# Designs tried in a protein design chat: VH-VL binders against Large ribosomal subunit protein eL31 (rpl31e). Part 7

Target 1, 104 residues: Large ribosomal subunit protein eL31 (rpl31e), of Aeropyrum pernix (q9yd25)
Amino acid sequence: MPSEGTWVYVVNLRRVYWGRRTRRAIRAVRMVREFVRRHTKADEVVIDNELNNYIWSRSREKPPARVKIIVSIREEEPEEGGERIRKAVVRLAGRKLRPGRYKG

## First folded at step 2 (VH-VL)

Design I_C7 (framework fv_ifinatamab)
Fold by ESMFold2-Fast, scan of step 2:
Structure I_C7 (fold): chain C 104 residues (1-104), chain A 123 residues (1-123), chain B 106 residues (1-106)
Amino acid sequence: as target 1 above (104 residues)
Amino acid sequence: QVQLVQSGAEVKKPGSSVKVSCKASGYTFTDYYMHWVRQAPGQGLEWMGYINPSGDSTKYNEKFKGRVTITADESTSTAYMELSSLRSEDTAVYYCARESTYDYIWGDYFDYWGQGTLVTVSS
Amino acid sequence: EIVLTQSPATLSLSPGERATLSCRASQSVSYMHWYQQKPGQAPRPLIYDASNRATGIPARFSGSGSGTDFTLTISSLEPEDFAVYYCQQYDDYPLTFGQGTKVEIK
């Protein structure tokens, strides 16, 4: 399980091709969200607008075969108190970033 | 440093089969789809099919279905295209071409091509 | 199958002139690419996703268009630009190419 920090992943979206064409973009976004939940154990997953637009603008019917994402993991405390939650913010990664921990 | 090197020219008789190879180097072979495209003399380009080397999944142009078989050998980083029941109209230069799928991978173009293999079908 | 029709079939121009090549699709296409081919050589990628230059491609090459109408422009022809140009779609299988436009010396 990754600790707090920034991580680069490549998500394989080829499985969305097996379903109905009209729902492929919806399924692709869902696959990215579930991939991040599974790999980071995040309580909340936020998909950045640029990443969402990238998947949707390519085509509603035929989203990318794979997508490279950069995931920022942080612990956040609710305004009304309570236990800290683990939040993952997911953005489209730059073309030349390698999978793994992003060290800046 | 990425290179795709194809096997040499072949002359085949009608009804026979030909198997063209494409040896990849300079990248992780299993990370990129490999396509096959042919070009008859003086004609345009025609897509034949692809293979995903990481799972050996293939897709073929229906025009060639039943006659074309695309395979990959990860241990040698080599893709193969076999075309059976050859006819004179199969005379063409056959190319392997890598689909750019690494970054923003989708509906991507063919970024690297082999040098081509001339297959001549004649009696 | 998506049919791509390129026009003109042949474009006869002199070095320094502007070349404008058309590619029309039988249905709307989101993923249109362009390749250059010289005699005896494999095709060379030029433009991907309608308007992005492939690595190493000079700025004189530009692509535009969406839907069914796409254009490749060479702002000022160099001697090495006289070649055949193909458009290619990656929206649906089978993948298809246009029949090509030959850019030749006048």
Scores: ipSAE 0.000, ipTM 0.585, lowest interface PAE 11.0, mean pLDDT 84

Design I_D1 (from I_D7 with heavy chain K98R E100Y Y101D S102E D105Y W106D G107S; framework fv_ifinatamab)
Fold by ESMFold2-Fast, scan of step 2:
Structure I_D1 (fold): chain C 104 residues (1-104), chain A 121 residues (1-121), chain B 106 residues (1-106)
Amino acid sequence: as target 1 above (104 residues)
Amino acid sequence: QVQLVQSGAEVKKPGSSVKVSCKASGYTFTDYYMHWVRQAPGQGLEWMGYINPSGDSTKYNEKFKGRVTITADESTSTAYMELSSLRSEDTAVYYCARDYDEYGYDSFDYWGQGTLVTVSS
Amino acid sequence: EIVLTQSPATLSLSPGERATLSCRASQSVSYMHWYQQKPGQAPRPLIYDASNRATGIPARFSGSGSGTDFTLTISSLEPEDFAVYYCQQYDDYPLTFGQGTKVEIK
């Protein structure tokens, strides 16, 4: 379980092809969100606009079979006080990044 | 380092079945799809199908019409391709290949050494 | 299925020469890859998604193209580059390969 930091994952999206074409992008985004929640135990998962646009643009032609993501995990304390939450920000990973801990 | 090691060459009779293995090492077996590709002597490459070792979902080339079965054993990090009702036209080198997606552009980044299957009476 | 046609079938050249290999698809393809194969060996990944060099591939190899017309270029042939080259689409199932172009020494 990562506590805080940045990690690179590859998410398998192939099963999204079971649905109707018009719903595949929505399903793919949900699969990414669920993958991140399951693997990081984040309370909130935010999908970056570039990643969202990549999935939707590909789904017009064909959704990607996999997507490489970079996930930044941070613990946040609400301004008004309250319980700390784990927040994961999910971005499209760079072409040369390897899965695992992102070191730079 | 990543390595895919396949089982040895086989000679089979027409009508029999063959099961080729591909043992993966050097990476998390369930993170990557595994494909099977064959090559008849002097000919090009022909895609047979794939398995996602996470959940065992498969997809097959329709050309093999229920003759091919691809399986995976996570405990041994081994993928298998079984081809039944063998014909002389099935004589080929059979390869396993790992599907690596740098950016959603799936390609085969590591290949097994190949297994020659000869079908003869 | 998507049919990939490679040309020429055989390219006879000397070390130091430029090699240009063509791959034409029967319909528009968004995901085209290239592999190198030497006798008795498994294919080696060379180029993915039309123009990106795979890890460890020398800069003399380059890919280009889109739609139905793709090209693999070797700017200056080295002795180890004489091999068979295959294009492959990952756009639609079944996945398909071209028939190969053999680059042989003249």
Scores: ipSAE 0.007, ipTM 0.585, lowest interface PAE 10.7, mean pLDDT 83

Design I_D3 (from I_D7 with heavy chain K98R D99G E100D S102E Y103D G104Y D105Y W106S F108M Y110V; framework fv_ifinatamab)
Fold by ESMFold2-Fast, scan of step 2:
Structure I_D3 (fold): chain C 104 residues (1-104), chain A 121 residues (1-121), chain B 106 residues (1-106)
Amino acid sequence: as target 1 above (104 residues)
Amino acid sequence: QVQLVQSGAEVKKPGSSVKVSCKASGYTFTDYYMHWVRQAPGQGLEWMGYINPSGDSTKYNEKFKGRVTITADESTSTAYMELSSLRSEDTAVYYCARGDYEDYYSGMDVWGQGTLVTVSS
Amino acid sequence: EIVLTQSPATLSLSPGERATLSCRASQSVSYMHWYQQKPGQAPRPLIYDASNRATGIPARFSGSGSGTDFTLTISSLEPEDFAVYYCQQYDDYPLTFGQGTKVEIK
């Protein structure tokens, strides 16, 4: 049974600089989504607008080299019915949050 | 209020070591990196290194590699910078400065008052 | 290491005038910070991450720039603004500062 909870991660986005300049912000967002999917085994990953805007506002050619995120995991039952899904909501973390499990 | 208070001025002989302290108050000591920056008389600022008090990981400027050691005592909220094999060119004001946990976003937002270290024969 | 070159080395201006200080990096940087230092004092945080004012910094101070070219502007100099200003990058280790620009009374 998947466990629910909240975790803080630091995602290294420096690899985004290995590719074409015009796609760096898109690639950075994808790297965050894949990082969360890989580390939390979530079926659905939702990137918060503040986090998305943070990555994009620093230019499509020069997104941040690192980003600290807070990830909230929960089980959801689809409206249509059917199998429960594991959903991760990803937000920009405050500077004081330490990597690891967030307990409030 | 957040403040960093450093130890007093030191006069040292060439070849000796100096250990400067920086006592933090007004915040959770382990939530921020502690940097050390020096400034020779009439010169600019030079970064020496940092410690993350949460886990005691350090990063040093290679210029000081083998001579600088930065440590932290969480029980007293105090960071230390020890510089060995002192030379006359190490005469400087040494500052501790607080950075964000990852310290790439906010820079160094709170600074100690500085400690003058004079290396003379 | 990333080298930061500040220009001019000295700005001689009168109160009420606009000051424009430049910081050029040897390579593209995203995390540029600015500090003010008065004689006998520790550096005072001024601008972080290129354009954000630090706590307590008056609106007359503004930062701008990206890539290799960054600017600190003081829209109208006050007597207390005559000081040395340093830029600092946080893109790579070692962290580095510019050599400083001294803003002095004409």
Scores: ipSAE 0.006, ipTM 0.581, lowest interface PAE 10.8, mean pLDDT 83

Design I_D5 (from I_D7 with heavy chain K98R D99S Y101D S102Y Y103W D105S W106D G107Y; framework fv_ifinatamab)
Fold by ESMFold2-Fast, scan of step 2:
Structure I_D5 (fold): chain C 104 residues (1-104), chain A 121 residues (1-121), chain B 106 residues (1-106)
Amino acid sequence: as target 1 above (104 residues)
Amino acid sequence: QVQLVQSGAEVKKPGSSVKVSCKASGYTFTDYYMHWVRQAPGQGLEWMGYINPSGDSTKYNEKFKGRVTITADESTSTAYMELSSLRSEDTAVYYCARSEDYWGSDYFDYWGQGTLVTVSS
Amino acid sequence: EIVLTQSPATLSLSPGERATLSCRASQSVSYMHWYQQKPGQAPRPLIYDASNRATGIPARFSGSGSGTDFTLTISSLEPEDFAVYYCQQYDDYPLTFGQGTKVEIK
């Protein structure tokens, strides 16, 4: 389980190709969200709009086979009561970033 | 560092099949699509299809419908292109080429040296 | 399929001259790439996504365009630049190439 901080992952979207062209973007976004939940144990996953737009624009006859993401993980206290929640914010990563912990 | 090495030239009879190999090295084989592109003597380039070695999904050019099969062996980092029912117009240099199909940088950045396949009786 | 038409078919120029190569698509495309090929060699990537130079490509090569009209420019031809140039779209399947423009010595 990764600690708080920033992490770079590559998500394989291969299974999107096994389905119909329609709804590929929806399926791809769900795959990214599921990947992040499994790998970070996040209670809440927020997909950045740039990443969402990238997936949607590429989801037709030119869908990405994989996507590189930056995941920022934080533990947050709810406004009033409740348990600490782990929140992950997911953004599109640059091509040259290496998978693993991002140190700057 | 990154290298794609193809099998040697072949001479085939009409009606037979040919299987060309492309051995990848210097990178993670499953991180890139592998495409096949051919070029008849003195002519332009023609895309045949691809394989995503991660999951073995394929896409073929309809022009080769029913004749082309692209496969990959992850254990040897080798992609294969098999073309059946060969005709004289299939005489061409066959290239493998890789692409990254994400982040808008999906061009063919590395190519094999090419394999000449001659179809003659 | 998307048809790419390159013009001119042949461009006869001398070293030091500017070369301008055109590629027109039968429909709007977002991803256009350019490759250089010399006799007996595999194609070499030059430009990707219309205007980005591939690794190791000198600054004299530039690409531009959008929609259906794309251009490859070589600002000042070097002897090693005399070759065939192909445009290629990655917008829709099947992937297609233009027929090529041969840049030859005058």
Scores: ipSAE 0.005, ipTM 0.582, lowest interface PAE 11.0, mean pLDDT 83

Design I_D7 (framework fv_ifinatamab)
Fold by ESMFold2-Fast, scan of step 2:
Structure I_D7 (fold): chain C 104 residues (1-104), chain A 121 residues (1-121), chain B 106 residues (1-106)
Amino acid sequence: as target 1 above (104 residues)
Amino acid sequence: QVQLVQSGAEVKKPGSSVKVSCKASGYTFTDYYMHWVRQAPGQGLEWMGYINPSGDSTKYNEKFKGRVTITADESTSTAYMELSSLRSEDTAVYYCAKDEYSYGDWGFDYWGQGTLVTVSS
Amino acid sequence: EIVLTQSPATLSLSPGERATLSCRASQSVSYMHWYQQKPGQAPRPLIYDASNRATGIPARFSGSGSGTDFTLTISSLEPEDFAVYYCQQYDDYPLTFGQGTKVEIK
C-alpha cells in the first residue's frame, strides 16, 4: 500500500478493446478508478475532469491502450466525525513523468 | 480535424543544408511527439528522429547523428527538420508524422503530405 | 536495432483474393504497427498495437501476432487495396520499419 503523497502510475487499458465500442470510454474510466482503488486501497477515488475528458476524447477516435496518471493520496478525518477516509485524487500525468513516487 | 502541412519541394547542391517545416493544426501541438521519416525513391521508410514540443527534447537515429536537427515553435505549432552536409543519398521524400499517443507506445496516426528534397550537383 | 523482415517482397493477386503479409522481428516486440502506402501518397495508418484497426479502416483488414511473428490479412482484396504495406516497431529506438510488401494486380 503506498503512503500519503503523490504517485505516478501507468494504467493498461487494453481490456477496453474486448467489449463493445459504444462503452469503451465508460469502461476505460471504470478501469482507471478500479486500478487506483486496488493499488492505493483508497476509500474515495476522484477522477479529475481533464483526465475524464482526455479518456472520452481519445476513446471516440483512438482508444488509449494505456494512460499515465498522477495520484495524490491523503488520509482525511471528516469534520462531522466518523471514520478516517483514504482519498485519492487522480489527474492526467505529464508524459515525461516516470512511474513511482513523484517528488517534484 | 488534424492536419500536418509541410513546406514545398527543394533542390539542393551537395554540401548544403535543407530545412523542412511541418505546420500542425486540429490538436494541442505540445501533447504529442512529432517524428520525421524519410523515403528514398523506390525504397522503404526510415525513421530520423522526434521532438517533444513540450520542452523541446529530441531523439535522433544514430545514422543521422551530427547532421540532423529537429526543432519546434509552439507559438506557430510548427516543427522543423534541418539536414546538413547533404549528399546525393539524401534525395528522398521527407515526412513529418504525429505520434498516435503520448509517450511513444503507439504508431503514427497522422502524416504530412511529404516534401521532396533532391540533392544533385 | 530491431530488424523487421517482411515477406513476401511482392504479392501478385486479383481482386477478391485473400492477402496474407508477414512481418518478423529480430527480437520480441510488444508494439507492432502497420501502414499502407499508395504511389505519391504519405503512409496511411492501418493497424496499431498488432490487432487494432485505425479509424476509417474497413473490416477486411485485420492484424494478428505477438512476440517475433506478426501478420496482416486482407480478407478480400478491393481495387484500392493494391499498395505497399509496411510494419513498424515502437519498442525501442531507433524506431524501425520493415522493407515493405508490395501487393500488386496479377
Scores: ipSAE 0.005, ipTM 0.572, lowest interface PAE 12.4, mean pLDDT 83

Design R_A2 (framework fv_retifanlimab)
Fold by ESMFold2-Fast, scan of step 2:
Structure R_A2 (fold): chain C 104 residues (1-104), chain A 122 residues (1-122), chain B 111 residues (1-111)
Amino acid sequence: as target 1 above (104 residues)
Amino acid sequence: QVQLVQSGAEVKKPGASVKVSCKASGYSFTSYWMNWVRQAPGQGLEWIGVIYPGDSDTWLDQKFKDRVTITVDKSTSTAYMELSSLRSEDTAVYYCAREGDYYDWSGAFDIWGQGTLVTVSS
Amino acid sequence: EIVLTQSPATLSLSPGERATLSCRASQSISDYGTSYMNWFQQKPGQPPKLLIHAASSLQSGVPSRFSGSGSGTDFTLTISSLEPEDFAVYFCQQSYDTPYTFGGGTKVEIK
């Protein structure tokens, strides 16, 4: 993986079905965050508002079994100085993906 | 109602070029990949390439890279496939096909044009 | 490129019988619980019709007698009980990577 770039993943949310219905959306968001953290080695993971709203909207009765996400990685320098941090911004994937290029 | 309507049959001589059109209706043309596939008489299906009409991003099978150009006209929701330097082995039915928007990322071709027969004969 | 091999080339059966069609990929086309295998039906003079996407997902409007299964490199299309309209050529297709490729087809014909 390069230090900066854009990646597309599909996250499996099946484990969200295990446990209380009222917390499924919260668990789904956590699963997406952990997935991105593991696969990109990001220090900070930011879930886009549209993606968050999509998960919450769909999770009231049945959470989505899978979610397609676009992850943009940037290296940023902290204000107080120190080492560069990897920041991942996670968005709901749109229709355009390069054909046949599954990334996760 | 989603549909793809292709141009009519063509008869060409070896060395000529052919341009097949595919007019889309009933959906957001710029939001779906458009594939081109051909089928020689009595043969199987052969993928030629694909274009994303929103920005004209194009991917081609290496076999066709030097002879095929895929383009779009957003104003008319029409995709075009031009094949140059025609040979007798290019005789086939040419199809356009929409790549469906599936949550599972299957990219399956859910809507097809009726096909355009291109005959290359001397 | 990923090569898809369909077998048998021809399957001769009677209405009411079960049809089992095989498609084998030269490399795995499965990743993270998804298998990028699609199945199409084609009748003479018509474009192919999508039956199954992602190995096992039935396309809207397709009869439940059609089912798909498999993962990795080995995939199967099953027709539980053949109807007269099911006698056609069936193609498998992978969408895992470009160039997209098709199998050579299996012709299901009346015995």
Scores: ipSAE 0.007, ipTM 0.628, lowest interface PAE 8.5, mean pLDDT 84

Design R_A4 (framework fv_retifanlimab)
Fold by ESMFold2-Fast, scan of step 2:
Formats: sequence, structure tokens, C-alpha cells
Structure R_A4 (fold): chain C 104 residues (1-104), chain A 122 residues (1-122), chain B 111 residues (1-111)
Amino acid sequence: as target 1 above (104 residues)
Amino acid sequence: QVQLVQSGAEVKKPGASVKVSCKASGYSFTSYWMNWVRQAPGQGLEWIGVIYPGDSDTWLDQKFKDRVTITVDKSTSTAYMELSSLRSEDTAVYYCARGLDYYESGDYFDYWGQGTLVTVSS
Amino acid sequence: EIVLTQSPATLSLSPGERATLSCRASQSISDYGTSYMNWFQQKPGQPPKLLIHAASSLQSGVPSRFSGSGSGTDFTLTISSLEPEDFAVYFCQQSYDTPYTFGGGTKVEIK
């Protein structure tokens, strides 16, 4: 499980091409969210608007087959003495080009 | 010890092409990005593009997209930048630079080649 | 494209003086605690040398008199007390988004 910090992943979205054309962008966004939740064990996953717009704007029915994402992980402060929550914010990787996997 | 060694100076006529090499040593060539940057005499630095040698993933500044090709030869740990349809405005020192991705710090260019002067004149 | 504006273009100072160099970005280059601003020093006939990455992180082997600060759109490189070898051109560079871009440079020269 990755610690706090910034991580780069490449998400394969080819499976999104299975099924109805009009739902492909919705499914691609869900696949990104689920990938991040699985790989980072985050309690909350927030997808940046620019990443969401990138997936939708490619075409109505043809999202990208792969997307590079930057995931920033934070342990948010609990209410007085409570358990910390793990939050991941997911952005399109325009500035960081090398994909990585989370560390073991 | 990390080293980036570039090919020697070139003199070209307008309309020609030039191919500059950058030989890497002292690190895992396929694990770091390789950037290309140029500098015209007395001018600032201009980013051309970058390649990831592990899979040849390439990103170029749009102003170079139809004239620049960046390639790698993994067996020799060498990156190449080819610029075609040369103009006098392309006269510059061309640098290769290693891009270092850190999870906490983002990208930065930690090692640079010595530079290759390309002169375009009629 | 993100435009970086460096000021002043030329800074004329004497050894021992403090140098303050500014770099302003056309949009924020910070997110989630990190600012993607790098600083380079260049001397005639040499490639640029990395001094600072992530706005404030000093590169190994760079003297402690160099420091970087700032976030968002406004960034500063400070040299606390100029040494003779510090008279050079300094460039800021953003790695927030591609194309990566550089400032126009600030020349620190002997008064």
C-alpha cells in the first residue's frame, strides 16, 4: 500500500469498449475510480474535473484506451482523536509522464 | 557515475536534416525520461520534447511535432533527436537531459549532456 | 502553455550582497502540497545546472546559500551572500504540465 505522496499509474480502459457506445465514458470514469480504490486502499477517491473532462471530451462514444493518472494520497485529520481517513485525489498526468505502480 | 555524452557539432544548409545523439551511462537507461532542450545564441531555453526509453512513449511541444522525431536504441543506451527542414532560426545548442520522476517531488532535469551546436547557414 | 516571467532581466550586485530573483507563472503550478518549479544556473559554454526542484528542495552538492520559496504563481530564488562563482544566468522552469517551459532568465552580474 503506498504511503502519503504522489503516485503515477496507467489505467487500461479497453474493457470500456464492450457494451453500449453511449455509456463508455461513464464506465471509463468508474474504472479509473475503482482502479485507484483497489490499488491505494483509499477510503475516498476524488476524480479531478480536468481528468473527467478529458475522458468525456475525446468523443461521445470513444474514450481513450489508456489513461495516465497522478494519484495524491493524504491521511486526513480525524475529529479529535478519531481514526484517520485515507483520501486519494486523481488527476490527469500531463506533467508526470512515467507510469509507476504502487509500492508493495 | 551518470554521464550523457552527445555527438559533435554540425553545420547544415537550410532544408537539410540533423540527427543528434545522446549516449547515456551509469544508470538504468530504460527507467528515466530523456528530454531534449535547445538554446539559440543569447536566447533562453526551449523544451522540444521527451521520450521514455522503456516503451518509446514520446511527447513533443506542438511547434516541433511535424519536424522532430525522437528515438532510442536500448542496446546502446542512446537517444536521438532528428530535426528536419532546417531553418537559420534552428541554429542553437541542443541538449539532452535526464528527467527524474520522484513520487514526492515531480519531474526535474538532474543530468545534462554537454550540448551539440547545430549551425544552419546558407 | 504556461508562461514564466522572470524579473529583473539583469541584477547588478557586488560579492557579499543578497540576490533575490523572481519568477511568475501565468497559472498556478502547485497542487496538494507540491509546487513544480525548478531553478537552474548557467555559465557561459556550459549546460544548465539544477539548483532547486519542487520550489524549495536544494539539489545535492548545491551550497546552502541558495534557497527557493513560493507557491501558486509567485516564486523566488534567493542567494543569501553572493560568491564570485555565483555570477551567472538563472532560469526558472515549470514541470507542472507539458510542454515544459522556462523563464527568460535573470543575469546576475558584477556591479
Scores: ipSAE 0.006, ipTM 0.587, lowest interface PAE 10.0, mean pLDDT 83

Design R_A6 (framework fv_retifanlimab)
Fold by ESMFold2-Fast, scan of step 2:
Order: structure tokens, then C-alpha cells, then sequence
Structure R_A6 (fold): chain C 104 residues (1-104), chain A 122 residues (1-122), chain B 111 residues (1-111)
């Protein structure tokens, strides 16, 4: 449960291969989101487009067996001044993120 | 000392192409995005595009997509911007600029070349 | 594309006075607690010089009299007490989305 900052993780995606072939890339993206939520306790998880494209890069049926990610965590105050929310932005490690905004 | 040194002034006729160079020194060339920005005499700044020299990933403003090519030569740490089908409206000082990056604060163009004046005249 | 509007176009002041420059974005350029607004100074015959990034982060070597503030769509560059070398054109620039865009500039001139 890290505080605000930047953390590097390696996510093992091999268990997506246990399931239905046509759903593997979808499951891989879901596994990355679940991994980040579990390890960071983030209320919102945003998957970067470059990371999403990397997972889909071979085909829907054959995503990479593992991925290295950079997770940035910030605590934000809601517009209404309610309880602070924890937001995680997930990027592909080892390659600089393309300039521009996230599509989330 | 981080430095960007650009090629000299060019005078071109309408319809010609121009290729401006930007030689980087004092940092890891392949680890920073390189932007191209132009400024017409007495006018504001206009972003053209950016390239990541490590893999040549390129992002261009749509208005330049059909006329601009950005390339790099890693062996000489040099970036190039080629603009084709020149018009008088392309007369401007062309700058290369390196982007630094902070995960929390995003991208910012911290080091700029001296500029290259490109004049398009009949 | 994101349009940046700077005001005023020209600011006529004397050394020692406070300068306040505004930049408005056509849409929010803030996300994840960060505002992607950068400020540049430009003098005749020179390339732009980065002063501030992420709305409020001062560049190394830039005097502390320069400060930036704002979030969402409204941003301000402040020079607390103008020095002779501060009379220049100032541009805001957003790095939130591509294409990166610049404001039209504010010229700070001596009265």
C-alpha cells in the first residue's frame, strides 16, 4: 500500500493462457488493472494507451506473458470536498510515454 | 553542458523542400523527446511535432502531417526536420527543442537550439 | 486543439512594479493533480527560455521573483518586482495534449 509516488512492478500475465484463447488480451488488461488496485489500494486505475497497445501488440489471443509497468499514485480531493480518492496511472516501463494526455 | 546546434539559414523558392538539422550534445540523445517549433517574423510560436530518438516514434500536428518528415541519426546525435512544398507563409525561424520529463509534472521543453531562419521567396 | 488566450496583449510597467500575466485554456489542462501549463520568456533574436513548468514549478537558474499559479483553465504568471532584464515577451504553452499549443504572447514593455 504505497503512498503518493512512483513504483515499478512486473506483472505476470501467464495465467491468462489458462483461459479462453479469444479473451486473453482482454483478461491481460484486466489482470494489470486488478494487480494495481490490489497493490496500491487505488480507487481509480487508468491504463495508459501505450501499455494497452503493447498488450494487444501480437494479437487478441497472444498477449505478452509478462509486462513491466510504472505506477504513479496521487491522492485527489473530489470537486465536492468529500473524502480524498486515490488514483493510479499505469504506464509501460522501459519506454517513454508518448507526449499527450491519457484517454481515460 | 547540454546544447542543441542547428544548421544555417536557408533561402528557398516556393515549391522547394528544406531540411534543417539539430545536433545534440551533453546528454543521452536517445532518452529525450525532440520537438520542432517555428515562429514567423514578429509572430507567435507554432508546434510542428516531436520525435523520440530511441525508437523514432513521431507525433505531428495534423496541419503538417502531409509536408513534414522528422528523422534522427543516432550515430551523430542529430535530428532533422524536412518541410516540403514550401510557401511564402512557411517563412519562419525553425527551432528544435528537447523535452525533459517528470512523471508527476509531464513534459517541458527545457533546452532550445539557436533557431534556423528559412526564407521562402520568389 | 487546445486554444490558449493570453491577456493583456501588452503590459506597460516600470522597474520595481508587479506584473501579472493571464493565460486561459479552451478546456481543462489539469489531470491527476497536475496542471500541464508551461511559461516561456523570449527576447528579440533569441529562442524562448523556459521559466516555469507544471503551472508552478520554477526552472533551475530562474529568479524567485517569477512564480506561476492556477489550475483547470485559468493560469497566471507573476513577476513580483520587475528588473530591467524582465522586459520581454512571455508565452504560455500547454503540454496536456498534442498538438502542443502556445498563447499569443504578452509583451511586458517599459513605461
Amino acid sequence: as target 1 above (104 residues)
Amino acid sequence: QVQLVQSGAEVKKPGASVKVSCKASGYSFTSYWMNWVRQAPGQGLEWIGVIYPGDSDTWLDQKFKDRVTITVDKSTSTAYMELSSLRSEDTAVYYCARSDYDLWEGYYMDVWGQGTLVTVSS
Amino acid sequence: EIVLTQSPATLSLSPGERATLSCRASQSISDYGTSYMNWFQQKPGQPPKLLIHAASSLQSGVPSRFSGSGSGTDFTLTISSLEPEDFAVYFCQQSYDTPYTFGGGTKVEIK
Scores: ipSAE 0.057, ipTM 0.659, lowest interface PAE 4.3, mean pLDDT 87

Design R_A8 (framework fv_retifanlimab)
Fold by ESMFold2-Fast, scan of step 2:
Structure R_A8 (fold): chain C 104 residues (1-104), chain A 122 residues (1-122), chain B 111 residues (1-111)
Amino acid sequence: as target 1 above (104 residues)
Amino acid sequence: QVQLVQSGAEVKKPGASVKVSCKASGYSFTSYWMNWVRQAPGQGLEWIGVIYPGDSDTWLDQKFKDRVTITVDKSTSTAYMELSSLRSEDTAVYYCAKDLYSDYWGEAFDIWGQGTLVTVSS
Amino acid sequence: EIVLTQSPATLSLSPGERATLSCRASQSISDYGTSYMNWFQQKPGQPPKLLIHAASSLQSGVPSRFSGSGSGTDFTLTISSLEPEDFAVYFCQQSYDTPYTFGGGTKVEIK
């Protein structure tokens, strides 16, 4: 499990290729969220609007086979005042995306 | 149509430099990584490096770092590869090749230039 | 550097026959369900033409008789029934890590 801080992952979006454009984007966003939950054990996963827009935009042209993401992990106290939770905020890595040997 | 057009054949002497051009048309030049690959006569393909035309970020194979410079001219949508200190072993057809996806490096090369034969005589 | 080994070096076949070309990588080039193997066709005097990317994704405009398969270190390009225009040299290429590398090629020639 990764500690608090910033981590880089590359997520495979191959499984979205067999659908219509709108369904491809929905599946891709779901795959990113599921990937982050599994790899970070986060209680809450927040996908940045820029990342969401990137996936939707690229699904119209040619779907990305992979997406490089930056995940910021923080432990926060919920507004309701419960026990601390692990929160992951997922952002699009720079637009010069490089696939590599990253986690995922 | 998407097209890459390269400069014509060059004949050089050992120790000289050569600069090959690759003019892009039919797509957003600054949004796709541009690769350079060479092929010696009758031999296989060898990757040289890549440039992102939007900001000139460049990555080269270690064996070419001391002799190769890749540049772009955004105003003419043209990429250049300059190879210095030429040796007979540098005789090859040099290709430019566009990455498949915009703003995404390293999937595949879908469009290639026609190739530029560089002959180093000796 | 990741080394790609293609076999056989030469395939002598007749039109209508099935061609099976192999490419082996010196290390795994797969990452979370994606295999970073591409296949190119090259004819004399021409640049390489992309046929398959990500091991099994057929490039737009490429005939369906071409297919790719494999994962990890072992990959295959299959031509289900050879047409006259398919006699060419085929190269595999990995995009898993830089420097990008190519196999030595398999020449498919007329028997």
Scores: ipSAE 0.007, ipTM 0.600, lowest interface PAE 8.8, mean pLDDT 82

